# VH-VL binders against q0aze0: the designs that were tried, part 178

Target 1, 268 residues: q0aze0
Amino acid sequence: MKIILVNNRFKENTEKKAQEIAGQLSALNVEVIIDNGLDEPYAGTVDFIMVLGGDGTMLRAARRYGQRAIPVLGVNMGTVGFLSNIEINELAEYLPLILREEYSLEARMMLEVAVFQQQSLLTRVFCLNELLLRSNSPRMLSFALEISGQKLEPYRGDGLIVSTTTGSTAYSLSAGGPIADPQLDAFIVTPVASHIINKRPLVVSPEREISLHLLEEREAIIGIDGQIKMDFGAENRVLIKRAPHPLLMVNLKAKPFFTSIDRSLQRQ

## First folded at step 7 (VH-VL)

Design E38 (framework fv_bermekimab)
Fold by OpenDDE, second read of step 8:
Structure E38 (fold): chain C 268 residues (1-268), chain A 124 residues (1-124), chain B 107 residues (1-107)
Amino acid sequence: as target 1 above (268 residues)
Amino acid sequence: QVQLVESGGGVVQPGRSLRLSCTASGFTFSSYGVHWVRQAPGKGLEWVAAISYEGSNKYYAESVKGRFTISRDNSKNILFLQMDSLRLEDTAVYYCAKDRIYYGSGSFYGMDVWGQGTLVTFSS
Amino acid sequence: DIQMTQSPSSVSASVGDRVTITCRASQGISSWLAWYQQKPGKAPKLLIYAASSLQSGVPSRFSGSGSGSDFTLTISSLQPEDFATYYCQQANSFPLTFGGGTKVEHK
């Protein structure tokens, strides 16, 4: 068995714990790769990914490895979030189950985000939470939203979020989006400070494609999962689709999503 | 500067064919949808046809459908309008115009640059 | 097809006047409406896009308003160079269609 431990090099406690866990796993004849974000993603085949940290680390892990259909376990290390399944102090208890592959998987839809310039693909990214288009100035943006070829009302506002259901409890929520069942596959399109009063979020079928482009010569920014930032202008277009592969999240411990929402949100 | 220049207009007989060209310069031609719009003498504007930036989608007014063909050569920055089975009612100044928005994949948002037009008339 | 009806067909005005032109769509077109100005012997010029957005380089005395089916082009203070014919155009769906035009002429 080969396992990747994903942690954050900027969080010393996770680095230390990764080393410790790596030693324990090695003692059990498990091959371990540690990914603290310093190097490129490990290109070899692996059987399991263990994310040590919070939601941010999970998002990074998802972007780096999510398209490879590898089981991903979130191990919380004292942070508040929605993407961890067990606590670090529970790892020893569940380690035998992990090694025996006695766990269930929950498929979480990811976004495929493609950014273009003059018909050239600038980047393609798979992400777990959301794509954000926002103004790079105090002025409102004007941009076009197309869904499966349907030209919607032009948007005027600070920006727009296209989120997965997983991402519904992230930035989309702060912008007034609905809380979605993580077991549901859908896009959530949430306006950010729209000029139109009471502009409502859209819940969109994962079978549809979403396109965004500016209607004016302005500078904007594309944000992905709050970790990737790109300049976005009139010559750019973003195309959003359902990723071809979901993130396979490991469920070792049952976590009642809806009954824990209030508690989790109050702690944030 | 952004510019469109039409050519190919002239005097024709009914039933004949004519091919109009529009040469683009000063902008990334391949990034925009492009239109043909015509105007009969002393009349208003009439949209004729549109083609997407890649040329994969073409749209026609009912009045020209089946007779006119819009096409483009992005490598040469040229838009074409092949006009077959011409009729007297096709008499007009024909304008080419670019859509103002990049990457109009089947959607158009207004025409911000126009050529000077080329006149198509018929012999009496 | 979406029919665009402009009103009035012509308007006589003087320099300094406020001029209002209306355009009605036969069905809802959201805000996908453009306004053009055309002078005799010249190609049309885009003034307004998306119903209310001013095209770059167009004087601020021009403004557009409306959504759905009813739209308005306003010239707050008519200038000598503004005597021309104005057209609305829906960009909501194909076939694209223009209004019949409004000629703004000297009073």
Scores: ipSAE 0.375, ipTM 0.772, lowest interface PAE 2.0, mean pLDDT 92
Fold by ESMFold2-Fast, scan of step 7:
Structure E38 (fold): chain C 268 residues (1-268), chain A 124 residues (1-124), chain B 107 residues (1-107)
Amino acid sequence: as target 1 above (268 residues)
Amino acid sequence: QVQLVESGGGVVQPGRSLRLSCTASGFTFSSYGVHWVRQAPGKGLEWVAAISYEGSNKYYAESVKGRFTISRDNSKNILFLQMDSLRLEDTAVYYCAKDRIYYGSGSFYGMDVWGQGTLVTFSS
Amino acid sequence: DIQMTQSPSSVSASVGDRVTITCRASQGISSWLAWYQQKPGKAPKLLIYAASSLQSGVPSRFSGSGSGSDFTLTISSLQPEDFATYYCQQANSFPLTFGGGTKVEHK
């Protein structure tokens, strides 16, 4: 069995904990590859991915490995999050089940984001939560939104979010988007501070292609899962579609999504 | 140089068929939607048809729907217009034109590159 | 089909004049309107797209405005090379449609 341990070395104690867990797994004859985010993703075949940390570390793991159809387990390191299934102090209890492959999988859709400069591909990224287009100055943007070749009335405002259902509780929620069951596949399109008061969030089929480009030169950026940031100008275009493979999330114990989100919202 | 060159125009009899071609050079043809636009002698512009960059989506003016077929060969950088059941009202210079937007799956914004046109006329 | 009506059909002007051409859609087309310039015996040239976005390389004396059903092309100070026929074109709905044209000619 070969397992990738994903952690963030720049977070206190996470590198030391990853080394500790790698030692425990090696003692059980498991080959371990540690991915701390600094190097290219491991290119070899692996059987399982264990993510040690919060939701941010899971988002990075999903971008790097989510398209490989490998089971991914989120292990919470003591912070509140939506993408982990077990706590770090529960790992020893569940490890025998992991090694015997005795768990269920929950499929979570991902976005495929292609960013172009002129017609040339600048980057192609997969993400679990969302793409955010936003103004990087006090000036509002003017931009075109296309859904499967249909041009909507131009958007004028601070930006737009294109989210997965998993991302419905991230930036889309903060911008007024709906809470969606992450087991459903759909795009959620949520405007950010639209100048036109009646612009509403849209919920669209995951089979559609969504495109964005600026209609006038502005200082803007695109953000992917809150972790990748790129300048976005009138010469750029972004194409978004459902990624070919969902992220396969390991379910070792029931985590009730709706009661968890309900409790989280009551604290604010 | 970015250019489009039409060919295949000529003198035809009503009811016959004609195929127009448009050869693209100097840009990535496969990334752009393309149009056919015609102009009758002394008259204004009339949009005829368009095809998406991958060839999956085709659009036609009502006056030509069912008679004309637009197609493309991205491997050869060629756009075609197959014109069947030709009528006197089809007399015009036919232009091919590239849309300004790349990777539009059915969206078009404006035609930024045009050919010089090919004339289609009718004999009695 | 969306009908595009241009006014006037022709205008006589002198170099240095401000020229205004209007285009009216028979139904709402949002901002999805383009403007073209055509000189005799030549193919059209794109000037403006999305009602007000200036095409690269087009002189700043050309500007577009409007949304919904009423649109305007303005040439702030007419130059000798601007005597031509101008066309609007809606890109909102299929089939795409052009206006009838406005000829800008010498006074």
Scores: ipSAE 0.694, ipTM 0.852, lowest interface PAE 1.5, mean pLDDT 91

Design E39 (framework fv_bermekimab)
Fold by ESMFold2-Fast, scan of step 7:
Structure E39 (fold): chain C 268 residues (1-268), chain A 124 residues (1-124), chain B 107 residues (1-107)
Amino acid sequence: as target 1 above (268 residues)
Amino acid sequence: QVQLVESGGGVVQPGRSLRLSCTASGFTFSSYGVHWVRQAPGKGLEWVAAISYEGSNKYYAESVKGRFTISRDNSKNILFLQMDSLRLEDTAVYYCAKDRIYYGSGKFYGMDVWGQGTLVTFSS
Amino acid sequence: DIQMTQSPSSVSASVGDRVTITCRASQGISSWLAWYQQKPGKAPKLLIYAASSLQSGVPSRFSGSGSGSDFTLTISSLQPEDFATYYCQQANSFPLTFGGGTKVEHK
């Protein structure tokens, strides 16, 4: 068995814990690759990915490895969130099940984001939660949204979010989007501070292609899962599609999604 | 022990109906999509039908569409295949199989657990 | 429907040989392909999913490669238990379809 441990090298506690776990796994004749996030993703074949950290570390792991159809387990290190399955103090209890591969998997859709300059592809990235288009200055944006070639009336505001159902509880929620069952495949398109009063969030088939471009020269950025930031100008276009593979998330414990989100919203 | 066990096969006359069952144990049946796959004697595998974990989405091969109905009872951990208007060309071992992942829309499949198969044949 | 064509239909091999089996889809299926092993009188066993990911419990001598329309299953050093029929299966769209199978036989 070969496992990748994904951790955040900028948090001393998570780095120390990753080394400790790697030592324990190596003692059990498990090959371990440590991914601290700065180097190229490991290119070899692996059997399992263990993510040590909060939701941010899981989002990074999904971007790096989510398209390889490898089981990914989120292990919480003290940061509350929706993407971890077990706590770090439970890992010893669940390790035998992990090594015997006695767990279920849940598939979560991902986005494929392609950014163009005129007709040339600049970059292609994958993400688990969302793409955010936003103004990078006090001026609002004027931009065009196309859904499978259908041109909607222009948008004017601070931006737009194109989210997966997993991302429905992240930035899309903060911008007024609906809470979606993560078992569903759909794009959720949520305006950010729209100046047009009746611009509503849209729930769109995952088979559709979504494109965005600016109608006026403005300082804008494209944000990916809150982690990657790219400049976006009037010469740029972004194309969003369902990614070829979902992220395969490991379930060792029951995940009561609806009661968890209800509790989170009511107890704040 | 994760297991699928099929039953209901047998010898039948053309034009008749037959219902196959597949009983699941050792995993949370209600979390997985499940499939029927058949294999005619001495021939290759042919996918027949699939049903999503909640039962709301059903898919069929064109050769059986309108004649076969897939269903499930999550309270009893049982998968069914109702086969109507049976033809000689339906002669095969019928396997039930579990998706490797649980997912409502089921766009990615590898089938990691299979039953032993149940034979459907016709009298000469 | 997406048609899956396997070649060869049979191959004669000896223990220790490297065996390659090819599968071609009639249209692009990205990496949505699985490989199965079937022994006489037994149900199929999943070997590879998502074109290149090895299923739990499957020996490392099995590997898969390819994307789009052309895919390969490789057995790096054939063992006595590997004499069986192998099938590819596309998982890109319904209806799901299998290749015709490749029988790996003793020389």
Scores: ipSAE 0.000, ipTM 0.402, lowest interface PAE 17.7, mean pLDDT 86

Design E4 (framework fv_bermekimab)
Fold by ESMFold2-Fast, scan of step 7:
Structure E4 (fold): chain C 268 residues (1-268), chain A 124 residues (1-124), chain B 107 residues (1-107)
Amino acid sequence: as target 1 above (268 residues)
Amino acid sequence: QVQLVESGGGVVQPGRSLRLSCTASGFTFSSYGVHWVRQAPGKGLEWVAAISYEGSNKYYAESVKGRFTISRDNSKNILFLQMDSLRLEDTAVYYCAKDRIYYGSGTFYGMDVWGQGTLVTFSS
Amino acid sequence: DIQMTQSPSSVSASVGDRVTITCRASQGISSWLAWYQQKPGKAPKLLIYGASSLQSGVPSRFSGSGSGSDFTLTISSLQPEDFATYYCQQANSFPLTFGGGTKVEHK
């Protein structure tokens, strides 16, 4: 068995705990690769991915490894979040189940994002939560949205979010999007500070193609899961589709999504 | 480098058929929607037909619907217009034109590259 | 079909003049309008797309404005090479339709 251990390098105790866990797994004849985000993703074959940290660390793991169809377990290190399944102090209890492959998997859709300039593909990335198009200056954007070849009325405002259902509780929620059951596959299209009064969030089939481009030369950026930022101008176009493979999340214990989101919503 | 070249125009008899071709070079033909636009002598531009980048969707002006067929061969970088049941009113220079949007999903935004045109006329 | 009415049919102008051409759609087309320039014996050239976006390589003296059903093309300071016929074209829905054209000619 080979396991990738993804850690949060911004926490001193997280790095130490990752080394301790790696030692424990090695003593059980498990080969461990530590990914702290500094190097390229591990290119070899692996059987399991264990993510130590909060939702941000899980988003990085999903981007790096989510398309490989490998089970991914989120282990919470004391940060409240939606993407972890067990707490770090529970790991010893659940480790035998992990090693015997006695767990269920939950599939979470991902986005495939392709950014073009003229006839050239500039980049192709995958993400778990969302793509954000936003203005990078005080000036609002004018941009076009197409859904499976259908041109919508032009958008004017600060931007747009195209989100997975997993991403419904991230930036899309802050922009007024709906809370979605992560068991559903759908795109959620949420406008950001639209100057057009009646622009509403849309929930569309994950089989749809979504494309965006600017109608006026403006300074804009594309953001991916809040972790990748790239410049976007009038000569650029982005195409968004459902990624070929979902992220396979490990369930070792029941996690009550609706009661968890209800408690979080009371605070904001 | 980016070019569209029409061919196949000529003198034809009313009621006959003619096939126009448009050869693309210098860009990824399969990534763009393409159009046929015509212009009668001394008259304005008239849009005739369009086809999406992969050939999935085809569109026609009412004046040619049922008589003309647009098609494309992405492996050869060629656009076609099959013109059946030709009428004197079809006399025009026929242009092929590329839409500006890369990897368009069946809609069009403006025609940024045009061929030089091919003339279709009728013998008396 | 969406009808595009272009006015005037011709305009006489001198080098240095500000020229304004208007285009009206028979129904709302948002900002889905393009402007083209055509010189005698030549293919049309795209000037503006999306009602107001200048095509690469087109001089900044050309500008477009409008939304919904009323649109304008403006040439701020006419140059000798600008004497040509100009066409608007709606890209909102099929069939695509052109305006009748406006010929900009010498006084």
Scores: ipSAE 0.020, ipTM 0.572, lowest interface PAE 7.8, mean pLDDT 88

Design E40 (framework fv_bermekimab)
Fold by ESMFold2-Fast, scan of step 7:
Structure E40 (fold): chain C 268 residues (1-268), chain A 124 residues (1-124), chain B 107 residues (1-107)
Amino acid sequence: as target 1 above (268 residues)
Amino acid sequence: QVQLVESGGGVVQPGRSLRLSCTASGFTFSSYGVHWVRQAPGKGLEWVAAISYEGSNKYYAESVKGRFTISRDNSKNILFLQMDSLRLEDTAVYYCAKDRIYYGSGYFYGMDVWGQGTLVTFSS
Amino acid sequence: DIQMTQSPSSVSASVGDRVTITCRASQGISSWLAWYQQKPGKAPKLLIYAASSLQSGVPSRFSGSGSGSDFTLTISSLQPEDFATYYCQQANSFPLTFGGGTKVEHK
């Protein structure tokens, strides 16, 4: 069995804890690769991915490994998050179930984001929560949105979010988007501070292709899961599709989505 | 680098058929919608037909509907226009043109790359 | 079908002149209009898309404006290489349609 341990090297105690867990797994004849975010993703075949940290570390793991159809377990290091399943102090209890593959999997859709400059593919990235297009100056953007060949009326405002259902509780929520059941596959398209009052969030089939480009030369950026930032200008176009593979999240312990979000909204 | 080259034009007799080709190079042909646009001698531009990037959606001007067939071969980077039941009114230079937008699914934003054109004319 | 009407059919101008060409759609096309330049014996060249967006490599003396049904192409200071025929084209719906063209000629 080969396991990748994903941790955030710069967070307190996480690297030490990763080394400790790696030692425990090695004693059980498990080969361990540590991904602390500094090197390129491990290119070899692995059986399981264990993410040590909060939701941000899980988003990085999903971007790096989510398309490989490998089970991914979120292990919380002491802060409550939405993408973790068990606490670090519970790992020893659940480890035998992990090694015997006695767990269920929850599939979470991901976005495939392709950014073009003129006629050339500039980059292709995957993400679990959302793509954010936003102005990088005080000036509003003017941009075009296409959904599966349907050309919508021009958008005027600070930007737009294209989110998965998992991302519905992240930036999309802050911008006025709906809360979506993560079991549903859908794009949620949420305007950011639209100057046009009738621009509403859209819930769109995940089979559709979404494209964005600027209609005027403005300083803008594209943000991916709040972690990657890219300049975006009138020479650029972005294409968003459902990624070929969902992220396979490990469920060892029941984590009710609706009661969790209900508590979070009341305690804001 | 980015280039479209038409071929297959020539002199035909009314009622006959002709097949035009357009070879693409320097860009990912399979990612773009492409058009046929014609221009009769001394006249303006007339849009003829378009095909989506995968080849699944085809569009025609009313004047050619039922007579012309647009198709593409993405493995060879070639666009075709099969012209059947040719009429004197079909006399024109035929241009192929690429839409400016990658993965445009049904609408077009402007034609940014054009071929040099191929002449279709009729013998008297 | 959406009919595109250009005016004037021709305009006589001198280098340094401001030239204005108008295009009217028979129904609303939002901002989905492109402008092209064609020189004798050559293929058309895209100047402007989405009514007002300047295509890369096109000189800033060219500008487009308008929305809905009425559109304008402006050349702020005509240069010798600008003597050509100009066409508008609606990109709102199929079939795509071009205006009749405007020939910009020497006085």
Scores: ipSAE 0.006, ipTM 0.475, lowest interface PAE 12.2, mean pLDDT 86

Design E41 (framework fv_bermekimab)
Fold by ESMFold2-Fast, scan of step 7:
Parts: C-alpha cells; sequence; structure tokens
Structure E41 (fold): chain C 268 residues (1-268), chain A 124 residues (1-124), chain B 107 residues (1-107)
C-alpha cells in the first residue's frame, strides 16, 4: 500500500506530526510519500491520500490530486473546518479500517478553470470551493458572464464567485450565496457587491460552461480556493466547467453537515 | 499584422451563384467567430451571416436564409460565403469581419477587424 | 428582427463641437450594442462594444452610454478625422442588425 501524506510546510506542529505518522505507517509496511506543497505533485501510483491539517490543506490536496480518483481522508489537527472526517487523536483507532479499505466514499464535484490571455491558454487549474473574480482597486468592475453560450446582462460591482456546492459555505456564503447540500452537483454563481440590486445568486446545472471576461480594463484578480491569486485584465478570459472527476472523500465517521453549518453560523 | 482579405467578388448575372472567400492572417483564425457584412452602394451596413469559431453554429439574415451558406476552413484560415440564386438586391460590397471575442460558441460582441471588401454587382 | 433606429440621419458640425448620436432598439437588448465609424470608401472601424466599452486604440473623446432600448454615442470634442458615418449594431440576438447610420459632416 502506498499513501501520500499531505501537510503544510509552514506549520511546524503539522510537519512534526506528519513525520511521526509516516514512521508509524512505515512500521506497518506502508510506503509513505510526504507532500508538503513545495514540490511537484507525486506522479506515481498511490492507493490513498491522507491530509493532515485544516480545510486549507485539504483544498491544496484536492487541487493536486483530486482528479486521480484516489480516496482522500481529511485528518483534523485542531482547526475547526468542514473538510476533515476524523481528528488526529482518532487516527490510531481508524488505521486498521483504512488499511483494510473498510470505508465509504463521498463524491464532491470540482471546478475545472481554464484561464486564457487572448487566444492562448495560460493555465488550467482544478479546485474544490470556488473561483473568485474581484476588483483589485477602488473602481468597480464591468464584466460579462456567459452561461452555455447565453450572455447575461453585464455585471457591475466588485466581482463574482463561481462555486461548487462544497464551496457554498466558503466565500460564496460571505457574499450572500445559499447554503447547498454538498451531495448536490451544481454551480452557484454569486455576485460580489453588485451595483444592480436585483442581481441574484444563480444555481446552475453542472453540465453548463460558464465564462467571464472584463468589458473594461480594470485591475482585477482571479482567486482560486482563496489560495491562488492571478492578475486578470481585459485581454483575459476564464472558462469554468465541471471537472472530469469528483474528489473522493473518505467517510470513516458520520459528519453531520447541517448541524455543523448551523453551529458555525452562530459563531462570531 | 492582423488582417482579413476578401476575394471572389465580380460581375454576375441574376439567378447565378458566386463564392466569396476571406483569408485571415496575423491571428489565430480558428479561435474566433467571423461575419459577413454587406453594404449596397450609397446605403447602410447590413449583417449577412456569422459562423462560430469551431464551425458548428451558423447564423443568417432573413434576406439571405436558404440562398447563402457560410463555411470555414480552419486549416487554411479561410472563411467562405456561397451565394446561390443571386438577385439584383444582393448588389453590395461584401466585408468579412472578425468578432472581438475568442472561443465564443454563438456569442458575439463587436467586429474589431474588417477586410477591405469585395464588390458584387450585376451585368445586363 | 430587432430594428435599430438612429437619429439624426445627418448632423452638421464644426471641429470642437460636442456631437451626440442616438440609437433606439425596437426591443430590449441589454447592453449588447456596438458603435462603428466608417469613412467613405473604407471598411467600418469598431469604436465601442457592450454599449460603453471603448475599443483599444480609440480616442477617449468617444464614449457610449445607455442600456435596454436607448443608446447614445458622444464625441466630446469633434476632430477633423471624425467626419464620417456612424452605425450602431445590436449583438443581443440573431439576426444581428445595424442602425441606418448617422453622417457627421462639415457645416
Amino acid sequence: as target 1 above (268 residues)
Amino acid sequence: QVQLVESGGGVVQPGRSLRLSCTASGFTFSSYGVHWVRQAPGKGLEWVAAISYEGSNKYYAESVKGRFTISRDNSKNILFLQMDSLRLEDTAVYYCAKDRIYYGSGTYYGMDVWGQGTLVTFSS
Amino acid sequence: DIQMTQSPSSVSASVGDRVTITCRASQGISSWLAWYQQKPGKAPKLLIYAASSLQSGVPSRFSGSGSGSDFTLTISSLQPEDFATYYCQQANSFPLTFGGGTKVEHK
């Protein structure tokens, strides 16, 4: 069995714990590859991915490995979040189940984001939560949103979020989007501080293609999962579609989504 | 240098056919939707037809629908307009034009590059 | 078909004048309107797209405004090279349609 252990290089307690866990797994004849985010993703065949950390580390793991159809387990290191299934102090209890492959999988849709400059592809990125288009200056943006070849009325405001259902509780929620059951596949399109009061969040079939481009030169950025930032100008175009494969999240322990989000909304 | 060059215009007899060509250079032709727009002598602009970048979506003005066929050859960077059953009312300079948006599958925003035009006229 | 009506059909102006051309759509077209300039014997040149977005390389004295059915092209201070015919064009739905044109000519 080969396992990728994903951790955050810049959090020393997670790095030390990753080394400890790698030692424990090696003692059980499991081959371990450590991914701290600094190198290229491991290109070889693996059987399982264990993510040590909070939601941010899971988002990075999803971008790096989510398209490979490999089981991914989130192990919480003491940070509150939605994407972890078990706590670090529970890992020893659940390791036998992991090694026997006795767990269920929950599929979570991902976005495929292709960013162009003029007609040339600049980058193609996958993500679990959302793409954010936002102004990077005091001026509001003017931009075009297309859904499956249909031009919607121009948007004027600070930006737009195109989110998965998993991302409905992330930045889309802060911008006024709905809370979506992550078992549903859909795009959620949420305006950010729209100048037009009646611009509403849209819930769109995951089979559709969404595109964005600026109608006027402005300083803007594209944000991916709150972790990747790219400049976006009037020469750029972004195409968003459902990624070919969902992230396969390991379910070892029942995690009540609705009660978890309800508790989260009551925190200040 | 980004340019479009029309050819194939000339003198034709009513009821006959004519094929116009438009050769693109200086940009990735296969990435853009393209249009045919005509202008009769002393008259205004009239949009005639458009074809999406991949060639799957075609659109026509009512006045030419069923008589004109738009097509493209992306391997040769050429746009075509096959004009059948020509009428005196089809007398015009025919321009080809590139839409400003790339990878639009039926979305168009404005024509930012135009050819010089090719004249289609009729003999007695 | 969506009919595009331009007014006036011609306007006489002097260098330095503010020139305003209007375009009315027979039905709502959102902001999907472009403006073109055409000089005698030449192909049209795109000035403005999406009602108010200035095409690269076009002087800032040109501006567009409007949404829905009523649109305006403004030349804030007419220059000698601006004497030409101007056309609006809706890009909302097929078939695409042009206005009848407005000729800006010398007084």
Scores: ipSAE 0.669, ipTM 0.855, lowest interface PAE 1.9, mean pLDDT 91
Fold by OpenDDE, second read of step 8:
Structure E41 (fold): chain C 268 residues (1-268), chain A 124 residues (1-124), chain B 107 residues (1-107)
Amino acid sequence: as target 1 above (268 residues)
Amino acid sequence: QVQLVESGGGVVQPGRSLRLSCTASGFTFSSYGVHWVRQAPGKGLEWVAAISYEGSNKYYAESVKGRFTISRDNSKNILFLQMDSLRLEDTAVYYCAKDRIYYGSGTYYGMDVWGQGTLVTFSS
Amino acid sequence: DIQMTQSPSSVSASVGDRVTITCRASQGISSWLAWYQQKPGKAPKLLIYAASSLQSGVPSRFSGSGSGSDFTLTISSLQPEDFATYYCQQANSFPLTFGGGTKVEHK
């Protein structure tokens, strides 16, 4: 068995713990790769990914490895979030189950985000939470939104969020988007400070495609999961699709999503 | 160096078939919808057909429905127009044109790149 | 189908003149209108998209306005290279349709 431990090199406690866990796993004849974000993603085959930290670390792990259909376990290390399944102090208890592959998986839809520069594809990114288009100035943006053959009226506002249901409890929520069942596959399109009063978020089928571009010569940015930032201008376009593969999240412990929402949201 | 180059035009007899090609270069062809637009001599522009970026959606003008077929080969960056049962009123310069933005589902914002056109005429 | 009506069909103008071309759609098309310029023997060139957005590389003397059914292309100060035929095109729905064109000629 080969396991990747994903942690954050900027969080010393996760680095130390990753080393400790690596030692323990090695003693059990498990091959371990530690990914603290310093190097490129491990390109070899692996059987399991263990994320040590919070939601941010999970998002990074998802972007780096999610397209490879590898089971991913979130191990919380003292943070509040929605993407961890067990606590770090529970790892020893569940380790035998992990090694025996006695766990269930929950498929979480990811986004495929394609950004174009002029006439060419600039980059393609898979992400778990959301894509954000927002103004890079105090001025509102004017931009076009297309949803699978339907050309909506031009948007005016600070920006727009396209989120997965997983991402519904992230930035989309702060912008007034709905809380979505993470077991549901859908896009959530949430306006950010729209010029139109009471502009409502859209829940969109995962079978549809979403396209955005600016209708004016202004500076904007694209944000992905709050971790990737790109300049975005009039010569850029963005296409959002359902990723071809979901993130396979490991369920070792039952976590009732809806009964924990109030408590979790109050802590944020 | 974004470019579209049409070929395949010529002189044909009524009722015959002709296949036009349009070769794209300088951009990610597979990411854009593309169109055929024609112009009869001394006349205005007439949209003929469109195809989505992956080729899953095709659209036709009523004047060519059932006779013309639009297709594309993204691996070769080529757009095609199969023209069957040609009529005298099909006489025109045929342009291929690229959508300004990604064309995924049947809507677009203009055609920002055009080929030089290829002429289709008829022999009497 | 959406019919696009351009006016005038032709206009005689001099260098430096302000030229205005109008386009009317048979039904509402929001802002989904493009303007093209075509010179003799050449392919059309995109000038304006989304009714009022200037295509990259197009001189600022060109501007588009309007929404719904009535649209206008304006050349603020006509230049020698601007003598051409101009077309509007609705991008609201298929089938796509062009206006009849407006020829801008030397006075």
Scores: ipSAE 0.035, ipTM 0.578, lowest interface PAE 5.2, mean pLDDT 91

